VH-VL binders against q54fm4. Designs and how they scored, part 1

No score or structure here was measured in a lab: all are predicted.

Target 1, 189 residues: q54fm4
Amino acid sequence: MSTAPSPTITSPTQTSPVVINKSLICQDSTVSNGVQIAIGTVLHPRSSIIISEGAGPIIIGENNIIEELVQIVNKSPEPMIIGSNNLFEVGSYIECKSIGNGNVFEPKCKILKNTIIKDQCSIGAGCIVSEDKICENNTIIAQTQNSQIQTTSTLPYDHHSSIHMTHLELLHKSIPLFHTIKKTPILEK
Positions, changes and structure headers below are counted from each chain's first letter, unless a header gives other numbers; antibody chains aren't numbered by Kabat.
F, E and O are the ipSAE of ESMFold2-Fast, ESMFold2 and OpenDDE, as the mean of both directions, binder to target and target to binder. V2 is 0.75 times the mean of E and O plus 0.25 times the DockQ between their complexes.
[cut] stands for letters that were removed.

## First folded at step 1 (VH-VL)

Design e1
Fold by OpenDDE, look of step 8:
Structure e1 (fold): chain C 189 residues (1-189), chain A 121 residues (1-121), chain B 109 residues (1-109)
Amino acid sequence: as target 1 above (189 residues)
Amino acid sequence: EVQLVESGGGVVQPGRSLRLSCAASGFTFSSYGMHWVRQAPGKGLEWVAVISYDGSNKYYADSVKGRFTISRDNSKNTLYLQMDSLRAEDTAVYYCAKDRGYLWSGYFDYWGQGTLVTVSS
Amino acid sequence: SSELTQDPAVSVALGQTVRITCQGDSLRSYYASWYQQKPGQAPVLVIYGENNRPSGIPDRFSGSSSGNTASLTITGAQAEDEADYYCNSRDSSGNHLYVFGGGTKLTVL
């Protein structure tokens, strides 16, 4: 299986500063009807936000980063609510009831059905959050050599926020250079 | 410096086949999608086909679908367009164009000088 | 319809500003790219995406969009800017992956 190469960045000149006043949806992303995406949120290529048949809507807040191969799926008749300033890294699977703000979902982690992730949590790469679990604020789940562990973060929120915004600004600038983007969300079944 | 050089153009009769080549240099050929775009004499530009960086994905304009085949040899830094069942309306200068992305961003950042294909009885 | 329409010809006085406009339904959903073509030469990308300019393209070139339109603006037109200009976008009809406008011939007076 061949991995997609990263495009060579040739420095184009933007005539104006990047203003984050809209969502950035790559053409190659899949978004179901009934999905709401707020300003600043970025959907990378081959990301998917899917509402199953008979399921409730998916509402995504502002300034989220949804990377490649991320799958956000609602199978419940109840709405799935995702807050703001979350990072969903490559290959993560999300089937939660709700997600708060400022969370990080590392590569290939899985959030199983009916879970609640509150604020400022970190789910480590490859980690699995079991069904019906509630992660309180500042929860850290990480994989060690022997087991999956849970602890509480002591990092200040302000530092994470600043880094996240810098990341967003970069993405809003760089993604349109190499990918077709939708001016407005085109929702597909 | 990025260079794209088309070849293989010429005069052919309707129903015949022709194979175009595009030699690429000055960039990592295997990392980018490649396109063919054509321009009939005195007319505008028409997108023809695209191939992904590894050749795994191909798309065609309806006007050429089933008749044209886009391919690439990354070991030779060469893009190809096999044109079968040629028609008079296929008469055009054919350009190879580099995509800015590894698939198809839709931004053709470099073009060859083109090769002329004339289909006439 | 996936067609992009352009005025066939426009003119601008040397040093003045000119706007070339492209119109089509696909532009409601997709950003346009713009290509300059001089006689006997291959097209050259001048603007793409959300007002991005490739290296080597003068800063007098800029892009904008509104509704079902996209525009290329040349601020302070130079003699060498005389050329055909084509807009391009993703095709919403499915007949093509991409569609070009009919082109606009720009004359610098």
Scores: ipSAE 0.181, ipTM 0.729, lowest interface PAE 2.1, mean pLDDT 90
Fold by ESMFold2, look of step 10:
Structure e1 (fold): chain C 189 residues (1-189), chain A 121 residues (1-121), chain B 109 residues (1-109)
Amino acid sequence: as target 1 above (189 residues)
Amino acid sequence: EVQLVESGGGVVQPGRSLRLSCAASGFTFSSYGMHWVRQAPGKGLEWVAVISYDGSNKYYADSVKGRFTISRDNSKNTLYLQMDSLRAEDTAVYYCAKDRGYLWSGYFDYWGQGTLVTVSS
Amino acid sequence: SSELTQDPAVSVALGQTVRITCQGDSLRSYYASWYQQKPGQAPVLVIYGENNRPSGIPDRFSGSSSGNTASLTITGAQAEDEADYYCNSRDSSGNHLYVFGGGTKLTVL
């Protein structure tokens, strides 16, 4: 939609979007040889992505946020595949077969062996996703006073995606100000 | 601006060897995984091999394991495919493909134009 | 290895919508990526990671997935969309990392 250009005055301090064309891997993170991390993904200090002896590679997509003390561990000879736009909050433990896109793993949740998490799932703080479980799109697992419950969300993903990208842009601006960043990946040999 | 240029294709007899090269420019070659993908004449695409950004991890399709070796020289921005014990079924156009990630994401965002390898008597 | 199945050919009238499908067990666990190949040319990535378009790909291209099926949709097909289309995904058998579908020839009528 067009508006008349006069008397429009634009502030010179208008924030421009940051260009994200690489991953941001803090030096105080641990990344095994055989781990692949795609553009935009952020590894916070003290996070770890570990390939156990005899295990297959870990392949991580774009624009994921991996917070402090998160542990992603592959103990299977098969590749572990993690998609894009996922948020792994502080202290979560991930030993999945695969994770899709746009998922949230709240603090200290545990995703156990051979699980498949598809898209737009939310795994509540301290919740455990048992071995071999498949969480279909839009699954919400939450903790109540007595038990874990599972429901299905119908909330639109477009709104969630906008919040995630804003968060990611902030991290790419702020983390290099306060942390040493790996210039090339440091991999276990 | 990203460019991948394959070379080294030609006609060879079965059982012989050939080395393909892929010259890369327009991006930081040492930051990305690289693939070889082939296409037999009139046929579909077949993934062949991948190598991590630093060359430390390599994986192959079953059809080429033990016969083909993928390698890279990051100082020359060049990817290689050493092809030994060639068979008629290896006849194909061979593409060099850039991955979006350090090891591989499986999303091949740039491709070369390919080089033809013909294995015949 | 784990196979991805595509219809070998699909037709669409100019300006109409077409779906190209890719089916396989791997797609229950992994997203597909989609490549367009015109005669005599290298493939071009058109969709990755469910529904992301690389820069320069028209917004008439979109992707989706459900169950063991991934789909590439072209809304308002144009003559230049006539090409072969390949899906690619992770190999669930553990023998390869990646597998391509057999390809779909799209004819624009």
Scores: ipSAE 0.005, ipTM 0.460, lowest interface PAE 14.9, mean pLDDT 83

Design e6
Fold by ESMFold2, look of step 2:
Formats: C-alpha cells, sequence, structure tokens
Structure e6 (fold): chain C 189 residues (1-189), chain A 124 residues (1-124), chain B 109 residues (1-109)
C-alpha cells in the first residue's frame, strides 16, 4: 500500500500521447551502482533496485512500471535480466534470475532466487514463486484460500499491452508534477 | 580487448602430468569465474572444470575428478589446469573460457570469451 | 540424467528459417546458452539467457525455451551460418556442474 500524500491538483487534462524518450526515476527511489535502466521505465517513490555486495548487475529493459515499495534485489553473481513492458505492483519482491516481457506482478508477490519468468505471465497478489521455478509463457499463478494454483492463460497477448502503454503515458505526464526526477544511468541502445 | 591465451599443451605419455596455463587480459580477472572446456579430435565439447572468482569453489566433471586440479592466481591474471595421471581419453584441445562470479547455487549466462585452445595429446 | 540431447545434424536452404533444439530435464530450471563453432576455431557464444545476443551476433539468431526444451532459431540462414551448434546448461542438481549437448551440425544448402 502506498503512503504517499494525495495530490493537490485535479487529474491532468488528457491530450495527445506523449513521446517517451527517457526513463523516469523518482528521487525517492534507491538504485545501486551497476543497474542499467532503459528508455521509458518508471520507478515510483520508495522503490528500490539493489545489487548486493558481490552480486552481478541488474539490467532492466524498456517501459516497465515499478510501483512504490517494490524491491528488486540481485544477490547472485550472475546478471539479473528484466525485459520490457512489465508491471511490478506495490510491494512486490523480485529476486529472479530473469523476467521476460509483458508480465504482471501483483501487490506483495514474491519472486524468489533463480526463478525464470518468461513472457505474459501474471503472478497474483501475495503469491510466492519458489526458488529455481520456471514460469513458461502465459502462466498465471494465483492465491486461493490457503493454496497457490497455476494455470495457463488463454487471453489475447495484447490485452496487457494496451492497458500498460496507456498507464505508462499517464505516468510520464503526471509524475514530474509531484516528484523530483533523478539523472538516470541510461542503457544506451 | 578481452583476451585469453592458453599455453602448456603438448605430447605426453599416459600416466604423466601436464600443467596448462591461461593468461587473461583486458578485463578484471578476479571478478569472474573461469572454465576449462575440452574437445577431443572430431568430437563435441566437454565441460571440464570451473573455479569461482576468488578461487574458493572448484567443480569438476566426473571424468577428471581426482586427477585434474583447477586453480588461479589473481595477482598474475592466470588460470591453471594441473592434469595428473593422464590417459589417452584426455587427448583434446583445451579451451579456457571466461564466465561469471560463482558462489552458491546460481545459474550462469554463458562463457562469453574463449581462448583459441591448446592441444594435449596423450600417446605412447 | 543431466544429459542434453541435440539432433546430430540439420540442413536448411539458404534464406530459410531453421530451429536447432536442445532437450534435457535441467532446462526446466536453468537457461541454456548457445555456441557456434566453425572448423578449426574456438566456440563463440551466440545466445545467452532466454534470448540475449552478445555484441556482434546478427539479429537473425534468437533463442527460446519451453518445458524441457531450449531452441536456437536462425531466420534467413546464410552460408556463413554453417557450423556446429552446442547448447550448454547447468546440471539439475544445482552444484555448478555444466553439460554440453552433443552438438548439431548445421548445413546450409
Amino acid sequence: as target 1 above (189 residues)
Amino acid sequence: EVQLVESGGGVVQPGRSLRLSCAASGFTFSSYGMHWVRQAPGKGLEWVAVISYDGSNKYYADSVKGRFTISRDNSKNTLYLQMDSLRAEDTAVYYCAKGYRIFGVVTYYGMDVWGQGTLVTVSS
Amino acid sequence: SSELTQDPAVSVALGQTVRITCQGDSLRSYYASWYQQKPGQAPVLVIYGENNRPSGIPDRFSGSSSGNTASLTITGAQAEDEADYYCNSRDSSGNHLYVFGGGTKLTVL
């Protein structure tokens, strides 16, 4: 759950889509040396991307949304590679080996060490992806009463993409209104 | 330029010993795990051994365990393979290859730089 | 068994697409890396992780994985792609034992 103050302004007036040509890293976020973040990715306040002592780099692709209190931590000597167009919702914890593209990590889920999340996966709120697990494309992991269940999605791939890009464009317009922006270690293309 | 240069190969008789060296340059040698990989003539690649970035962990293929010793000298940027009790089946080109830090249980992302190899022939 | 199985040989017509596969139980848990080897030369890393290309590797090379299978795809094969291709991965025990597949000889016709 975010504890950030409510904004004091009305919602920005909707206009033509903005051109996304940079990452957007809030000053209140924490980013270790050795992290590379590509164009379009947004880090909300109080998110963190941490390389533990002795661990390898973290490489994050384009157009990801990393919400408040998300923790991405590499404790492995191997590089951690996160693709593009992923949504990391509030408080999720990520210690993966790699994450592909177009995935959703719902609030407070935990992605444990050496996991591989491929493309278009959805990890439900509070779910735990155990160490070394591979989630193939279109995997859905959800929490039921006291059990996690895994299934394969039949939903169209582009549904997530449509919502994601609209959300991302809004963030690029609105976040600078409320927060100071860091200079970003940009992954050059 | 990242470069690995193997040396110490040659012709030896069965039961003898040989020490291979791999000189590293162009990168921070002490930050990476290192591998030995061999290839018998006309055959495929066979992983031989790996050593962690600080030398504290060493792992061997079963085919060489107890006979081969991998080591490194980070002050000299050099990787070694001590090969004892050599057999005809050890005849191969031996490559050194650059990996990543290795401690605990981790998945690697490949051996990104290879030397040109040094030939070891074990024959009478 | 931690063996990685590859078909020994595959052919592709010039300009066509080819897929080289690597199968093994450890691939459910670990990435494969892919190496190209031309005669008389050292292996060259062409794909690591799921689908990452080192600098200098043409974009016609791509990787994928599903279940216990990793695949290397060459789209629009060229004469220079004729080589042996090896997959490599970690043993399923997790003790930093690495194994190579037997290799696949790619012939470009």
Scores: ipSAE 0.000, ipTM 0.443, lowest interface PAE 18.2, mean pLDDT 81
Fold by OpenDDE, look of step 10:
Structure e6 (fold): chain C 189 residues (1-189), chain A 124 residues (1-124), chain B 109 residues (1-109)
Amino acid sequence: as target 1 above (189 residues)
Amino acid sequence: EVQLVESGGGVVQPGRSLRLSCAASGFTFSSYGMHWVRQAPGKGLEWVAVISYDGSNKYYADSVKGRFTISRDNSKNTLYLQMDSLRAEDTAVYYCAKGYRIFGVVTYYGMDVWGQGTLVTVSS
Amino acid sequence: SSELTQDPAVSVALGQTVRITCQGDSLRSYYASWYQQKPGQAPVLVIYGENNRPSGIPDRFSGSSSGNTASLTITGAQAEDEADYYCNSRDSSGNHLYVFGGGTKLTVL
């Protein structure tokens, strides 16, 4: 196994704008062969992107945030396609067929096999999206005291996008200061 | 401008060895996977081998496995193909081609830049 | 080794539309790339990732996929489009293998 070089320690008080021109994959992440990751996407330490034996590839779009202990797993012979600007929070489990753009997967939620998540959805903490389910655009799944509920968001996408980009900029700036980074695998266009 | 220039081709007898080189310029060579592709006279394209950006991973077509070795020197921006135990069916124009950036992950979108190729003729 | 199959030759009248198709099991799981090769020249990438064009490639070139097939379409064929066209994808029988189709000779009439 090849070892990535240690990151150069940069002053935390850097005032220059952060330019996102690559993917950011921490050394402590696990990524199977057959995974494609586009520019801007961040893999935190202890995250996993796994292709099971005989399964199809995993293609991940731009500017995704994949936090610690997230597991993205493809067990299907078909490709798993993940769009752009998605947030996968700590401990979430993803085994879906496809994910669109601008979605939020809160901590320890589970997306089960053959599920399709479209755009701008929010899956609440600990929630489970059943197998073969299709979540239409702007779907919100949340846990109440008594049950898991589903509704439709009325929040403009631009609000989420702005916060997400700010988050990305911070990660691209800060993560390399504390973690070893793998060489950049990117999906070029 | 991205440029790839192959060299080392020539006429060799069966069973002999030959080493091809590909000089790369115009891009960060050490950041990209590289390919060899060959084309027999009047025939189609045949993928030969690929090497990862740092040389840690190498894969070969079954037709050349055990006989050919792909390697690279990132300090020299050069890709190599060591061809041993050459056969008549290895006669072809050999192209080096630039892949996308690969580390533990792969691209499925092909090779975006090709050299002009170097001819290898294996004949008795 | 997985195979990609192409028609050996197709023709199109000047200004008309032609579709070149590639078929193979690997195409169920992987996108195809397409290469144009003119006599005595190296191949040139014209389409990748189903329907992406590299810089410099005319917009008359487009790509599509369905099932175990991938297609290159030239809408409004020009004389300079006469060439051999090869599809390429991952080889489903190997982890990091690639495979080319047999090539299609396009004649512009």
Scores: ipSAE 0.018, ipTM 0.559, lowest interface PAE 7.3, mean pLDDT 86

## First folded at step 10 (VH-VL)

Design v1
Fold by ESMFold2, look of step 12:
Structure v1 (fold): chain C 189 residues (1-189), chain A 121 residues (1-121), chain B 109 residues (1-109)
Amino acid sequence: as target 1 above (189 residues)
Amino acid sequence: EVQLVESGGGVVQPGRSLRLSCAASGFTFSSYGMHWVRQAPGKGLEWVAVISYDGSNKYYADSVKGRFTISRDNSKNTLYLQMDSLRAEDTAVYYCAKDRGYLWFGYFDYWGQGTLVTVSS
Amino acid sequence: SSELTQDPAVSVALGQTVRITCQGDSLRSYYASWYQQKPGQAPVLVIYGENNRPSGIPDRFSGSSSGNTASLTITGAQAEDEADYYCNSRDSSGNHLYVFGGGTKLTVL
């Protein structure tokens, strides 16, 4: 990765907006052929989106934030489908069947084989979503001292969306200042 | 199915005001940014204004800034454009358009059929 | 600086391939979107980003970009493709948030 100063980020709220009409894919991210990434999605340095030998494509929607050291891996011959407005925080591991919209995957959580995560779920740091599990809308999984607990969020859908979009706008302003960007999104055909 | 229906257009004298409405259905209105786009008769498209999903951020084209006010009522699934100090050059068909994003991407994936505003001396 | 320039009119023979271009400085940093408008109708989004088609748009429509130029390509033009086509992108000069090109009238012969 190029040597760069620490990014200086100012609040974008109540000022001129950032127009988000492209993806930002850092040059030092790893993306397999067969991965489709829609507009607005940001891949941080050292993130990986990998299709294993013999596996199907990975289709990623709009406005996702994929942080450093995140690994998204499809080992199934079936397509992996990830929706929009998801936040994948540092070091999370994703081997799902599908993920819906507006979810948060906190640092180093693991989303194992054949899982289905619907909408507006929060998976806590270090938590594991076991193989074949289905997380219905608004599920919160968090780690306690001795176990994972599951509960249902009461936060409005729009609260998560507002915070996410503010974060995304900041990234679209700041990342190009300090990182080399792939010129075109990796879109199939 | 997504539907956007504009209303409130008409003929008005310069210096007067009009309020346009856009009724939205078939999608979660409160999750998306909304735009007004206008088209003068026989002319091209001109972007007018945008409002974020929650109404907290609003931006205007220079040609209308200070005269037009965009707003929304998410409980009624309705977008508004208050047009004050109207001028002859404001004569156009006004379209309501849905953004693909929560704030805005500038991709207008669904449009209403428009409402005509005529400002004549 | 943020103007998007389109040729006013283009003709294509039925079944042939046509390219409609949009040129402007902002296209170096931002992708264009493309809208089809038939007489008396609202615009319809046909391409967004570099080359994404909304549901229901035929695969004969494709988009591309290079430098400050975005292009809409129609492979195997059909009679129903006769329309006005507008490009749209971010206004990087600060005059407007978004800017449309002047439009291209496509005639299918």
Scores: ipSAE 0.006, ipTM 0.476, lowest interface PAE 12.2, mean pLDDT 82
Fold by OpenDDE, look of step 12:
Parts: structure tokens; C-alpha cells; sequence
Structure v1 (fold): chain C 189 residues (1-189), chain A 121 residues (1-121), chain B 109 residues (1-109)
């Protein structure tokens, strides 16, 4: 029985390191005036960063990944602050007061108003973080068959960070090949 | 290798109609937006129209809006430009161009050699 | 329509560096793409986004942007680089979805 050699998936030879020195905002994303986005952050097509009428600015840190159909909305007169190295996966809804660093928001999760997410949290797919809630560092919220559960992660942050950066590098390399990119929104002074 | 071949150009009188075709090969035609761009003799490039990968969305330059219709047949790997009510100012070489994105993103990475349309009395 | 403006002609000595600039309001919001057209030939994409080169385009071609301007730079111009160069961008005025600059004729001396 001649075992057919497993096709060697030749990983595309990353010939040149992609330098992440700017934000990547796809043309098909919606970004309100007054939104600040730092270097390295990626907005996928059909993502939206919206400041409601009379609401405060939205400030987004570095190296965030905002995937398709993500909605980040500020309805509060206070600024919404999002840190760095966060992953917002497809269809997540964010209306929080603040988000720290290194968080993962899985598909179609909802973060409701006046919520504070600190650092290195994971919000599971379809999970809802209720209004006024504070998620401490390393909080994990997951959906079971019958309920949402909350626990604390014991995993080192370094592993997540490494994967995130690799993901970012890939996006910065690939997105401009297939999408028109907007320039970083200029804050109207 | 990506190839785009335009056809259907010729000499027509003002007010008449003409249909251009662009045969595509060397890539998954149905996955990309397509454009028409024209160039009048001795003049610069002018964007004319775009159609999404599935044909569901179309946009036109104001100069041709209401007169030209962009369409595609993905089963035939062919892009079309129906030109009605032609005017002298429509005289140009017409290029079909491939968009780099699944939707139109405005980077024309491949062009055909063009087909000449002359509108004269 | 939002206009993109280019110098109609520029010259560069063989082996020297030349910069072709495109200016327009749309460029404040969108990156430009650049196309090379030689006489009797179809345009060829040379730069897209801020500084992306398609396969087959020499590394002497580079792109940059600042404010309402985009620039194509040829470092070490070759004789074969003599051509017309057009910038393109999304039209912010709504009259067109995309708009080309008027083109720049590059002469290599």
C-alpha cells in the first residue's frame, strides 16, 4: 500500500517582513469624524466606528484587529477609550465605556453601555456583557448550553500576544492587496 | 496569465448604439470587480464604469450615466459595455480593466489592449 | 468632480531620481494608484496603495503620500521608464467613483 506522500503545504515564503507603521482602514469601513485610530490597527470592510450625535470621541489604540461587521458605537458624551492589541471578531457589538489591552471579542458578542473591560479578557461568541459591568483582568466569559459562565484565565499573556502580532502582520500584508485603504482619519480640530 | 481582450469597437454615427465586449482569462473572473476606462485620442484616461463581481452593483461616470450600461456574464468570462446615444465626445479607445478586489477597490491591476470607438457623422 | 492635478511633463537624466506628484482633495482620504502608459500601449499598474508594487514592477518604483498629495518616485531612472504616468484615486465629490489625473509625460534624458 503505497502511502501517497502528504502534500507539503508550502507556507508562502514571507519574503520581506511587513513593517507595521500605519493603520489600515478599508475603504468599505464606516468611521465617524472624531474617531482616532492609532498605528497598526486594522479595520476590515463593513466594520463601523460610530459616534452618535452629541457623543464623545472614540479613541482606539494600536494594533487592534476589527473584523467585518463589527460595530463600535459611542452614545455617551464621555470619550470611549479602547486600548491596544484587541481582537474584535465578526459581528461583535461594542458600546462600552472602556476597553483595555489584549482582549478578544468573539463573533457576535455584545458589550453593552457603561461596561468596562480591562486587560486580557475573552468574551465568547454570542455572549452578552450586561450594562455597567466591570470585567477584571483575565476574565473569560463563555456560553454553555444553558447559561453564560465567567472564570479567570490562567494562561500567560505572552502566548496571545504572539499570535495576535502574527495575525496583524498577515493582515498588513494581505489586505492592501485586495482592498482600497483609506488614510487615517484626521481629527477635525 | 491574466488576459483581457476587448472587441466590438468601430465607426458609428452619432445617436447610434454599440456594444463592447471584454473576454477575460487567466483568473477567476466571477471573483473580481471589472471596470471600463476610456482614452480619447491624444488625451488622458477617463474612468467610465464599474460592476461588482456578481453584477449586483454598478456605477457610472456622470458623462455616460443614462446612456451606457455595464454588464457581465460570469459563465462566459465576459464583460460588456452597452453604449447608447453615442456622441462625438465618446470617441476613444475603451479599455477593460480588472479590479484587485472581490468588490471594486479601485486598483486596476490588469488592462486589455483596448478597442477603438469612433463616433463621427 | 474632484480633480487630480499633475504636472504635464517632467524630465530626468538617466540614472537619476524623479518624483511625479499628484494633488487633489480626494488624496486626503484615499491612497492613489499609479499607471504607466507607453505610446500605443495599454496602461500598466506600477504602484497601488501607499507603496505596493505589483509583480513584475521594478523596485526602483515607489509610492508616497502627504496631505492632499501622492507621489510616484523612480529611483535610478532607466530609458524604458519614458512614458506617461497617471495617478488615480477615489472621487470624493460623487460625480465619479474614480478619477484620473491629467497625466505626466516623463522624458528620460
Amino acid sequence: as target 1 above (189 residues)
Amino acid sequence: EVQLVESGGGVVQPGRSLRLSCAASGFTFSSYGMHWVRQAPGKGLEWVAVISYDGSNKYYADSVKGRFTISRDNSKNTLYLQMDSLRAEDTAVYYCAKDRGYLWFGYFDYWGQGTLVTVSS
Amino acid sequence: SSELTQDPAVSVALGQTVRITCQGDSLRSYYASWYQQKPGQAPVLVIYGENNRPSGIPDRFSGSSSGNTASLTITGAQAEDEADYYCNSRDSSGNHLYVFGGGTKLTVL
Scores: ipSAE 0.012, ipTM 0.600, lowest interface PAE 9.1, mean pLDDT 89

## First folded at step 12 (VH-VL)

Design w6
Fold by OpenDDE, look of step 12:
Structure w6 (fold): chain C 189 residues (1-189), chain A 121 residues (1-121), chain B 109 residues (1-109)
Amino acid sequence: as target 1 above (189 residues)
Amino acid sequence: EVQLVESGGGVVQPGRSLRLSCAASGFTFSSYGMHWVRQAPGKGLEWVAVISSDGSNKYYADSVKGRFTISRDNSKNTLYLQMDSLRAEDTAVYYCAKDRYSLWFGYFDYWGQGTLVTVSS
Amino acid sequence: SSELTQDPAVSVALGQTVRITCQGDSLRSYYASWYQQKPGQAPVLVIYGENNRPSGIPDRFSGSSSGNTASLTITGAQAEDEADYYCNSRDSSGNHLYVFGGGTKLTVL
């Protein structure tokens, strides 16, 4: 079966450098002690990053977007590691071992304990990734009327990255206009 | 109870080599990163090296890079520090320290009592 | 390597509150950990991850951070709290993975 070459979508060359602030954490977000957040990452109001008692730290990479009502929780004594350029959309629940880079978690999806999400995955709205599951690179999980399906993405990563960066730029410009930002962002720690 | 016991310290001449050992007990040794930290007499603490739980990753302070080698034997619950080309400035009490996590975060939650290394002509 | 700076010595009256501060560029990006060292003894972790206490550490010890600073606070200092205190963090310069402050000698009066 000749796999048709995926169309190379050339991302528009950004002519101007994207100015991204250091970590942008809204005052109304909840972040436990021991959470490390890298530069560029955005925490929307009413998002939560929680380390349970006795659990390990949560490390979050650069340029992540964590939207409203997102819950990231570590209950394991081991660290939870989240990479960079991920989008966590409204109401998603994350209890993973690790997440790589460039993933999209659509609204109200659930990532259950001890899961590994690698890179460039897409978890559809309301989908549930079961415990102990490993999602390989470019995994797409989507909800149909009757079932949850899994497939592999053929979209180039560069396209997703460009859109994500544009989104980040917008958030870094707009959020401080409407929301109070924490004075001591945990990201810088 | 977590215990770390350093050994192998002593008096050596400059240019010589010395190997330190740290015997660990009271915890799953293979599950944690391990560190060496030293303290010169009357001085502060200086981080020396770290090794990952499985030994696959090692990092060193610039002051010892190329001269010291950190290693571990998980089957023996033992951490090692091979010190080559020793210098006077390497004189210190050497502590082995347990990282709180499998990934090294630099939270040294348990320390040995240390072993003294003296480099003198 | 990046540097963490501490006051070399501070004093506190018995039962009073003292704050030991650590300053450095690394602290803008990483949480500090704090270690207590008494004469002739190995260091003991007292605070990590900004404000986490290991088991066995009294609740009078607390941690905080602001900007390029981290602080260890002892609320209600006891005689046994007299010791050297070292801050530690990851090194942002890349020359070392971790860096210690110069230490603060705490005297309880």
Scores: ipSAE 0.014, ipTM 0.604, lowest interface PAE 8.2, mean pLDDT 88
Fold by ESMFold2, look of step 14:
Structure w6 (fold): chain C 189 residues (1-189), chain A 121 residues (1-121), chain B 109 residues (1-109)
Amino acid sequence: as target 1 above (189 residues)
Amino acid sequence: EVQLVESGGGVVQPGRSLRLSCAASGFTFSSYGMHWVRQAPGKGLEWVAVISSDGSNKYYADSVKGRFTISRDNSKNTLYLQMDSLRAEDTAVYYCAKDRYSLWFGYFDYWGQGTLVTVSS
Amino acid sequence: SSELTQDPAVSVALGQTVRITCQGDSLRSYYASWYQQKPGQAPVLVIYGENNRPSGIPDRFSGSSSGNTASLTITGAQAEDEADYYCNSRDSSGNHLYVFGGGTKLTVL
């Protein structure tokens, strides 16, 4: 008795979960040649994934959510590798060496060059992860009045993953209804 | 500065029609979904309708489906609500609201001051 | 009928901490947002996502969630915090895309 939201047209309602078998790349996004994006990842309008001149490729895993005005930029000759199930919220700036899985990058945070973010980290809004920093699993970086603090999360991985996947399924259903999608060939891993 | 200004409210008889407008400024109107939210006098907020950024998709609360039509003109930065077959229970202040992101989480970060619609015989 | 349930009224002494709750099945899957409405005024977004504050919202406002419940916490309540507070989230039970809770009137004593 599961029903997906209906379009405004008179079509019958859908009763099955969304099958995620593609990436969604909004037409107003910018993606350099040499970027690989795996199945399930969603790029919102005005997001960008840029390989600077002379820089190495950017490899992005499955089921990531990349919101508006997010900038992912590789300026290093080495590959930039981003794992799966990450959430990049509006206006965040990413110039990492690598990012693992299940991380949240809150609005306008900055992840500077040569950083390594492992798994299940949360980087608070407006926070800056300094060059060469390594954030171990479950790191939380948050902003106080005029400083950043770091602590360790005890949030269950399974709980986060369930919320993320539900969110992603809704995006795959709803984004094509509200935005024009780039007609890009199926991307391979 | 983001501004939303509703207009077109007034007193109408049941069964009649009314069209509301919302003039938007201070942001790229065509990049965002837009919403109508209403509040009956002395009552809580009720979401009414949403329209996608390019106008191609629309969704409505069950209470208004088939009677109200949301639309937009991106060249004029204006959101509309066509309200047909009005009923007494449609009496409310009508707000237009901007989503903070694409319609994704329903974060209504800017609201107009509202326009009052009164449906009475 | 409403997917989001709020207590209709809560009181707090000036300078004390208060928590306003919002319950619904959809909150297991979706974040809530919170809106403050003072008499005769339009609503104002105070919390979005789990615990993000828009620019201009005092840091005494915070949000949290657990299970099917979202909470808005005001630490050190001030007289100007007296208002109606609404939660909002996605609707998982029908054709509505978004739903508001019934609202909580906060009185600062």
Scores: ipSAE 0.006, ipTM 0.456, lowest interface PAE 15.3, mean pLDDT 81

